# Miniprotein binders against Putative pumilio homolog 16 (APUM16): the designs that were tried, part 1

Every score and structure here is a prediction.

Target 1, 332 residues: Putative pumilio homolog 16 (APUM16), of Arabidopsis thaliana (Mouse-ear cress) (q9fie9)
Amino acid sequence: MANNNSFSMSTMFNTIQEILNEEPLTVPSPPSRGGYSLFHIRKAEMDIQRIFNFMTGSEDLKDDISVLDTGTLMWMASLMTSDCDYFMVITTNKNGSKTLQKLMGMSDDMDVFFFEAIMRLFIHVMTDKYASYVTIQGMRVFQQDKRELMYDQILRYACFLAGDQYGCIALNEIITDLDDPYYRDQLLDIVANNALLLSNDAYGNFVVQHVLKLRDSRCTRNIADKLCGYCVELSFKKYGSYIVERLLEAGDVPMATVVLDLLACKTEMLIRLARSEYGNFVVCKALELTNEILTADLFYGLVNRLMPYRHLLHRSPRSKIATILDSMSVPN
Positions, changes and structure headers below are counted from each chain's first letter, unless a header gives other numbers.
F, E and O stand for the ipSAE by ESMFold2-Fast, ESMFold2 and OpenDDE, each averaged over both directions (binder to target, target to binder). V2 = 0.75 x the mean of E and O + 0.25 x the DockQ between their complexes.
[cut] marks letters that were taken out.
Atom coordinates printed by the task and the answers are left out, and those that the model quotes come from them; centres of patches stay.

## First folded at step 9 (miniprotein; from r7 with D63E)

Design r9
Fold by ESMFold2, look of step 9:
Structure r9 (fold): chain B 332 residues (1-332), chain A 85 residues (1-85)
Amino acid sequence: as target 1 above (332 residues)
Amino acid sequence: SPEEILKRAQELIDKARELMEEARKLLEQGDTEKALELLREAYDLLYEAWELAYELGDPELIEEAFELMMEVMRLLDEAEKLRKE
């Protein structure tokens, strides 16, 4: 679909951009025996051009939507969803996306058009900066039977969306808003089951971080289980170090999982981590969070491993680790 | 309240932008260690703002915080390359 639609969508998109920047045609061709067919084609194109201008215009123009009668709105919905190019050009426009969101939920009959267009173009819509919010709006306002079908598509493409620049943002919005426990738990399980892969991805790591911030105990435990044994490896990495920090902050059990991983590696590796560009922040946070009476065993486990090497830690990237260790030393 | 959350998120973003600008200057000077510290601090502020933006359901705040977090990631790459040179 993408190849055929891509050619058509690209051509239509360029044409509409040029029309937005050009003055109207001077005169239409009169109807004739052969021109009657041509006249109908041009009439339909002019109608979609008017709809496009309305949908993508300023917000002040959109305040008049409630004045339009139901028949006009139904006609607009049917025409703008009649062609993949029309729908995508409107919804990938910032104002077009916002205007469409205002139309959604007004009528279940009108929503059928929007639902079918979204489902036809699901990946294209979900990976666009503005069009993805049309899908999010549908998840909020469509009837339950439509929403359930949309949930199924989200679940099918969750990992793909998580790895996309705009898909990850949209997926996080859906995760935040989804209140159906059956679909919510399945989506969170998909994120958790793929946590290692996503944690190493330029966009997927933001989905893992968002899910950990939600403090869903089941999902947090599942992520910690999947990342157990990998925390040192992740802590050396730009994206992975933030995931490990989120785990440290997520609760006592994930924190303990991380710290025990750190303590399980050889002392040379732990010192390399503590001196590394990203790992030093992880070790420092582990020390700070375990420096409490109930976690003293974890805290002193780290301190006892690091203390003999505090001279090396003064020569690493400037970090709080050396300061913490110096405060633990006692003079004669 | 939503208004208090919005104000907090905006304050975090403003502070993060200041830290990022200072980090850019430090990278030009070759002080990659200090730049890294500022970038990690900026990221933490942006992460908080980003989560507040999701709580608000504010697409423009989500976008702003996310784009800044991505810029921090790009600056961290630059700092890493400069350190290894």
Scores: ipSAE 0.690, ipTM 0.892, lowest interface PAE 1.4, mean pLDDT 83
Fold by OpenDDE base, look of step 9:
Structure r9 (fold): chain B 332 residues (1-332), chain A 85 residues (1-85)
Amino acid sequence: as target 1 above (332 residues)
Amino acid sequence: SPEEILKRAQELIDKARELMEEARKLLEQGDTEKALELLREAYDLLYEAWELAYELGDPELIEEAFELMMEVMRLLDEAEKLRKE
């Protein structure tokens, strides 16, 4: 019985608002020994609220953190990370995230608390707009052993994160900042191995595009290999067309892969693509990029396939493809 | 320099915003073909800005460029709907 405690942020906000809006329940005066417990509870509640206000209230927290002693910071870190809900409220806050990022790396002892909280809430943190940067910062400043454990989680959830609105951005930043070739290569391999899936995803496509921009020759080749035979299909699609354009731009090998796919398809399909909403840009880009001496065979391959049907491409008065083709037709 | 990268990224974003605004007007006029061309150009500019933002390591610029790319995608979806009607 896996208790999927779907921690709804709405339930948390409501619970915090309920805690804040709970009028002091006139708890009938418990007998006289209860005073210490109420004072400790009130002190703890006050401390929680003070920490929240400190973490979320100031944009310019550099000065405030510098005034706090190490013992106070350790206590704050412990308290913030003692409750997952409370930690999420701070971490998902714009200022809270920024403050937390500043606190990270100050002490290995404090980082234990932050690391443990991040690891317990890993997906929740990585799929949040502001909290994801806490993980990114942890990957920069934490000790190597903690970073390795975080890498293991990133690798495990890479495809899931790539398909998330905020996870894809965080993943791209992590890929960019990775100093460890071993983990970087594994992450690139995951992206490459799932390139077709990611290229068809609303967010995953940004990860593929970003990885192609890094110009890792091995990864770029692997992506091209995985997308081989699918470039025409992708080029009809909104996201896929951009992936194919990025492949064309990624170097001679991926460019050749795309052009060969275009040349391998049926003439009817190629003309459909060249006339399609997104595919026309891909075909145009392929012509533009192959119009060089070293790729003349690819260029003329495309030109020769398209030229007989140039009249069908002129229906759009702005067809760049038609203009390119007309420039090659020697006036008879 | 970081300042030059930031400046270039901002110039790209500003130009993309202009193209997006023109594209919106064209969509309202029913000129989906020209709107699509401008949206494609806007996306390319935003993508360049987005990659510069990663190079710079500026989260706010990454977010701005990404949000605008998503808005381009929304406008493309709108253009596609208008073409089917």
Scores: ipSAE 0.703, ipTM 0.903, lowest interface PAE 0.9, mean pLDDT 87

## First folded at step 12 (miniprotein; from r23 with F63W)

Design r27
Fold by OpenDDE base, fold request of step 14:
Structure r27 (fold): chain B 332 residues (1-332), chain A 85 residues (1-85)
Amino acid sequence: as target 1 above (332 residues)
Amino acid sequence: SPEEILKRAQELIDKARELMEEARKLLEQGDTEKALELLREAYDLLYEAWELAYELGDPELIWEAFELMMEVMQLLDEAEKLRKE
């Protein structure tokens, strides 16, 4: 009667969750220099718990990754990617993610295991604070064929990722780090085509803001075109007001688009905007940025529309708009 | 240099934290208008730091700036509530 103590993955998962929920163990004083070199762990003695401890251990213990033999590393990669739940526990851990990133690109054969795990769990990995960096690292170090397949997934889920609290940051990093203009331009086109939706989203607005800062002239123009006629409405909103300010800063064409929207709206709406909680900053920014020789027509267009109503703008004792308008009033 | 970018980003974050703390005190005093101005300035500083963090490729700095921008958004929501009451 062989008691196969099959240590069930569920028992290990529960034990790992208990360890993850335990308060950060007071880092015991670094054990003396004779630390158990994980290198002496025979391949046959490495269990799932030892791999977890290695992967999630402090960086100071990991200087030793360089000394692991390729066969041991390949076995570890195979084992940690053999179960999706186990892989997620490692990759969602801050140290686990960092260790995975170090292991990636060491061997094309090893990268197969990491790539397959990432692709199986793509949304779960990309919507996690730490695991998303495993994908980002894969986009840097994997073979081109693997990167192309990952780009296809990013393109497919770009709007979903842009609306996620972690996915939006990961998407911005990918857009920034993209070395392939073809895939970069497609991502920029997706952001531009969905600019109105993303500009109204709690997380998507950060993607639009970041993309505008990249100063891609085609993308910036496309965003301005998509937001044309909506700049006044956006300027009333918490997130939308920042998008409109970023458009004003993005160059002469997007600035003109914003100012023309402000000039096209009804006078009552413009005054309401200039007095609103967020819209006052947008109108102020528009006046400040257009107060140049090349944009004088836009500036005077705004001034002329606002000037008759300056007395309504003084109700806020610190209205920068009122101060600008008063400076333009020729002393009679 | 990367060191200069990091230094600049940290200076922006530190100044933003000071403005956020002043804004919290102003909200407690009922000065929602001045609090809003400071929160808007804090956000602009954090946004600059956040873009510098992407240029540097520092994930910890990206997340610090982002989390602080989200905190500014929460303080703005508090200011909006106090203005409606």
Scores: ipSAE 0.824, ipTM 0.939, lowest interface PAE 0.7, mean pLDDT 87
Fold by OpenDDE base, look of step 12:
Structure r27 (fold): chain B 332 residues (1-332), chain A 85 residues (1-85)
Amino acid sequence: as target 1 above (332 residues)
Amino acid sequence: SPEEILKRAQELIDKARELMEEARKLLEQGDTEKALELLREAYDLLYEAWELAYELGDPELIWEAFELMMEVMQLLDEAEKLRKE
């Protein structure tokens, strides 16, 4: 009986608003010796609301941050990161995220608070549209020891992030911005090793597409090797067809891998692919990209396999393949 | 220049939006085949814009291109539905 307490962000926002809108409770009798005075609670609540308004206010905040003393900024950072729910409310806000990114790297002592909050909430931050950029900024401006610990978390959760709607974009940005070859190569190896899984995923396919565009020769080869024998199957699929097109565009070795898969399949399967909703674009792209002197063998391999069935391709709505084939047919 | 890359990315996005709107009209008319061709072209333009956005490091542009790519995928799902009916 797994209680899926779907902690809805709406419930948290309503709870914070309810706490802020609660009328001044009647002065309860003075509790004994150690009671936090109602004055300290109210001051803390007012300070929390002021910080929230400051952090989530309009972008003109650049001028306001410059006026704040270091002690005030440290206090704000400490307060924002002391509560995970409060930190999430700020960091998931568009302006809050932008303001946090500006505060990061101002002081190593302040960065400790932000780093600890990010690490405690790592998956929650990395799977949010705005909060993920707080992590990305931390990867730029934090001290090396903190960045290494963040890289270890990214590596650990890379496949999970690649399959998330927001995490896939954040992962692509991290892969692009990584100045450390050691961590970059490990991320690329994870993507390549999971290329088939990611290519069949609604979000992971964007990570594979992006990584193929980076033109890392080792990674590109490893992806081609992992997708070898699956290019025909992928080409029938909505997302998979784009992966195969990106492989065709990624260089001679990936292109050859795709074309050899197309040539290795049964003729009936190749014709079905060429007539299919998504596969026709892949076959067309393969013909277009191989129609060069250096790849003539691959081009003629495809042409020779398709040519006997050109009449079936003309009946397909997509005349581009048929047009290419007709241009190669010697007039009788 | 960054300004030239941004301009190019915006031109690609604008053209993709035009193709997507034409594709929607074609789907309403039952011309799923031509709609699919336009949607595929729109996606390729958006993909180019998306990669330019990463080169710029512009989060707003990355998300705009990505959200439009996802919208193309939804329109493709609609086209697939109409072909099965």
Scores: ipSAE 0.837, ipTM 0.941, lowest interface PAE 0.6, mean pLDDT 87
Fold by OpenDDE base, fold request of step 14:
Structure r27 (fold): chain B 332 residues (1-332), chain A 85 residues (1-85)
Amino acid sequence: as target 1 above (332 residues)
Amino acid sequence: SPEEILKRAQELIDKARELMEEARKLLEQGDTEKALELLREAYDLLYEAWELAYELGDPELIWEAFELMMEVMQLLDEAEKLRKE
């Protein structure tokens, strides 16, 4: 009874994942029977392992890609993309991702294989630290028709990607690198329309912050409009406080929106905010940035509301707010 | 120049790491208020470095700055816990 230890592709995949995770390969105890059965490593298994080693090898392999003929590269691309699990193992590897990015754009025929694999695994690729850069590279080097289809997927999943640990960075890079104003504006509109949701999210807040830094006047205004009436609430929150600070820095209209929200709230709420862990920084930033001739009305609005309660602000840690207020009070 | 931007970004990251380490020591000592101030400053430095990394188009620097910002957020959560106790 021949124990056909069929090394399934799944066993090879698991072994490759174990190697990649530096988990000690629990080498299954070699069966005690002393016959060196030359495991006829099927030619296909050798080829898969060789491709993996090539793709995940050190960057010194830069010279090796240049030595490979187009037929070999096409065969490799076909083999790598024939199995989704195998493709994911390569793309999620730091070196594998870098090697794939170098292979992309070498030929349109080869790019078909990569494009199809990326599209089948789109969310999985875009929510991985290294694999997302394969998509980003595709957005740079693929033919226009392929890029359009990829943009459609990005638009469809933009809010999901913005809320993902890795997807948020990939989305920010795509927004920054986008050469197509049509797709860029749609992404900015999605971020702006969902600004309140994203500003309260652990990862989405980084997308809002980055988009505000791009200084798109339309997008910045739309974000300010969406966050209008919520700036005080956001300023109490860990992530939200940074969004409000970025709004204060984003220009006169966003700054005015924030300050008007601070001025519209109840005095008890404003004092609570100014004494809060995160809100104190927001109120301080608002005072610092409005202390200019052009925004003097906003500055004095804040000062006049806070000044009667300055004694409560001194009991909070080294209150930069109290220092600002004291500098405005003429010493009697 | 790209080299000047990279240098500036690295200087910001290095300073942020110093502030984060000081903040950790302050948290161990129970000085949550001063730790929060340093963590806030560290975050602002990292944010500047992060935006410079996007300007450079340097993925490694983008991720370094981002991971450090996330670490600041974790330290802030620790500070919040210690303050409630």
Scores: ipSAE 0.820, ipTM 0.938, lowest interface PAE 0.7, mean pLDDT 87
Fold by OpenDDE base, fold request of step 14:
Structure r27 (fold): chain B 332 residues (1-332), chain A 85 residues (1-85)
Amino acid sequence: as target 1 above (332 residues)
Amino acid sequence: SPEEILKRAQELIDKARELMEEARKLLEQGDTEKALELLREAYDLLYEAWELAYELGDPELIWEAFELMMEVMQLLDEAEKLRKE
């Protein structure tokens, strides 16, 4: 008698239905958090999208800002700065950044929201092409206490910002726009103290070049002192060669520093520099700028070192160095 | 005047763009030496325009000049590679 234990599929189906019926998951009534009705959530989402469209719209929005009441502007400022990701999406947009800059300085109460958002996201804002101008505008229009706190962050991160592709430009604009001598001098001191590091950096070199163009006598001297003994090495490099050229243009003291470094090196090194891809332009510029009555000793120092080797410089038929040297050779 | 400075900066940028385009053609032809001379001249023009842009406080002009200076640096890197080959 084969006991056909026909495992009836019907019994399994009934047991699953009983298990599904018995556990009323008493989902504990979610605590009555004041039910922001789905309507309020949808309204808030619609308001966020409307604010985004307003902030990132065309520049003709100047007229629309003037029509908004102070309460609406305060609400918008609060909402824009309530979420870091949302604030970054607005401030990194070209038009969003421009609109934020217009809203800043309209009210001290609104400026609190913008200041707090900038400070929370300081590095992210300062290393973005468009968002950095929100910080720059804050440095112009915010109250003095907020500007001081922003200056402290700029000083703290100055070398980091100088080495960033967007931060270097923002730092240069801040240095240029600074009316406060105390903070300006501290930034210039940071650039000067780090001049060798920045001069070898792909972005930091633009900060050194810009600072040298400002013609601050103290800063220019400090940079020249920090780069003393390194001008020959820098002149072989793509970015370094432009730093040395800016030193030659920055005044008599930095020009003398460069020329003295060129004169102090071994003759083989000087000829190698004068024949190098970037160094040839530096040596040429040094000769051109020193060919004046007041710098005649520097000029003749270079000419006397190079003249015995002029035949090695003629191999490029367009060598400006060779042309200068030939003009000084008395026709035999 | 600010208008005269803006005009001068734009003239410098336009001339630099012309030199950069000529330098690209010379690099394609293998004339690396002449390309380097033009790229260096272009950089000097762009640097002057860039400093004028800071004097004006024009962010768009500052960025245009800077981006072109960075493009010159890239073309110089290409020229260096072609000289080593």
Scores: ipSAE 0.822, ipTM 0.939, lowest interface PAE 0.7, mean pLDDT 88

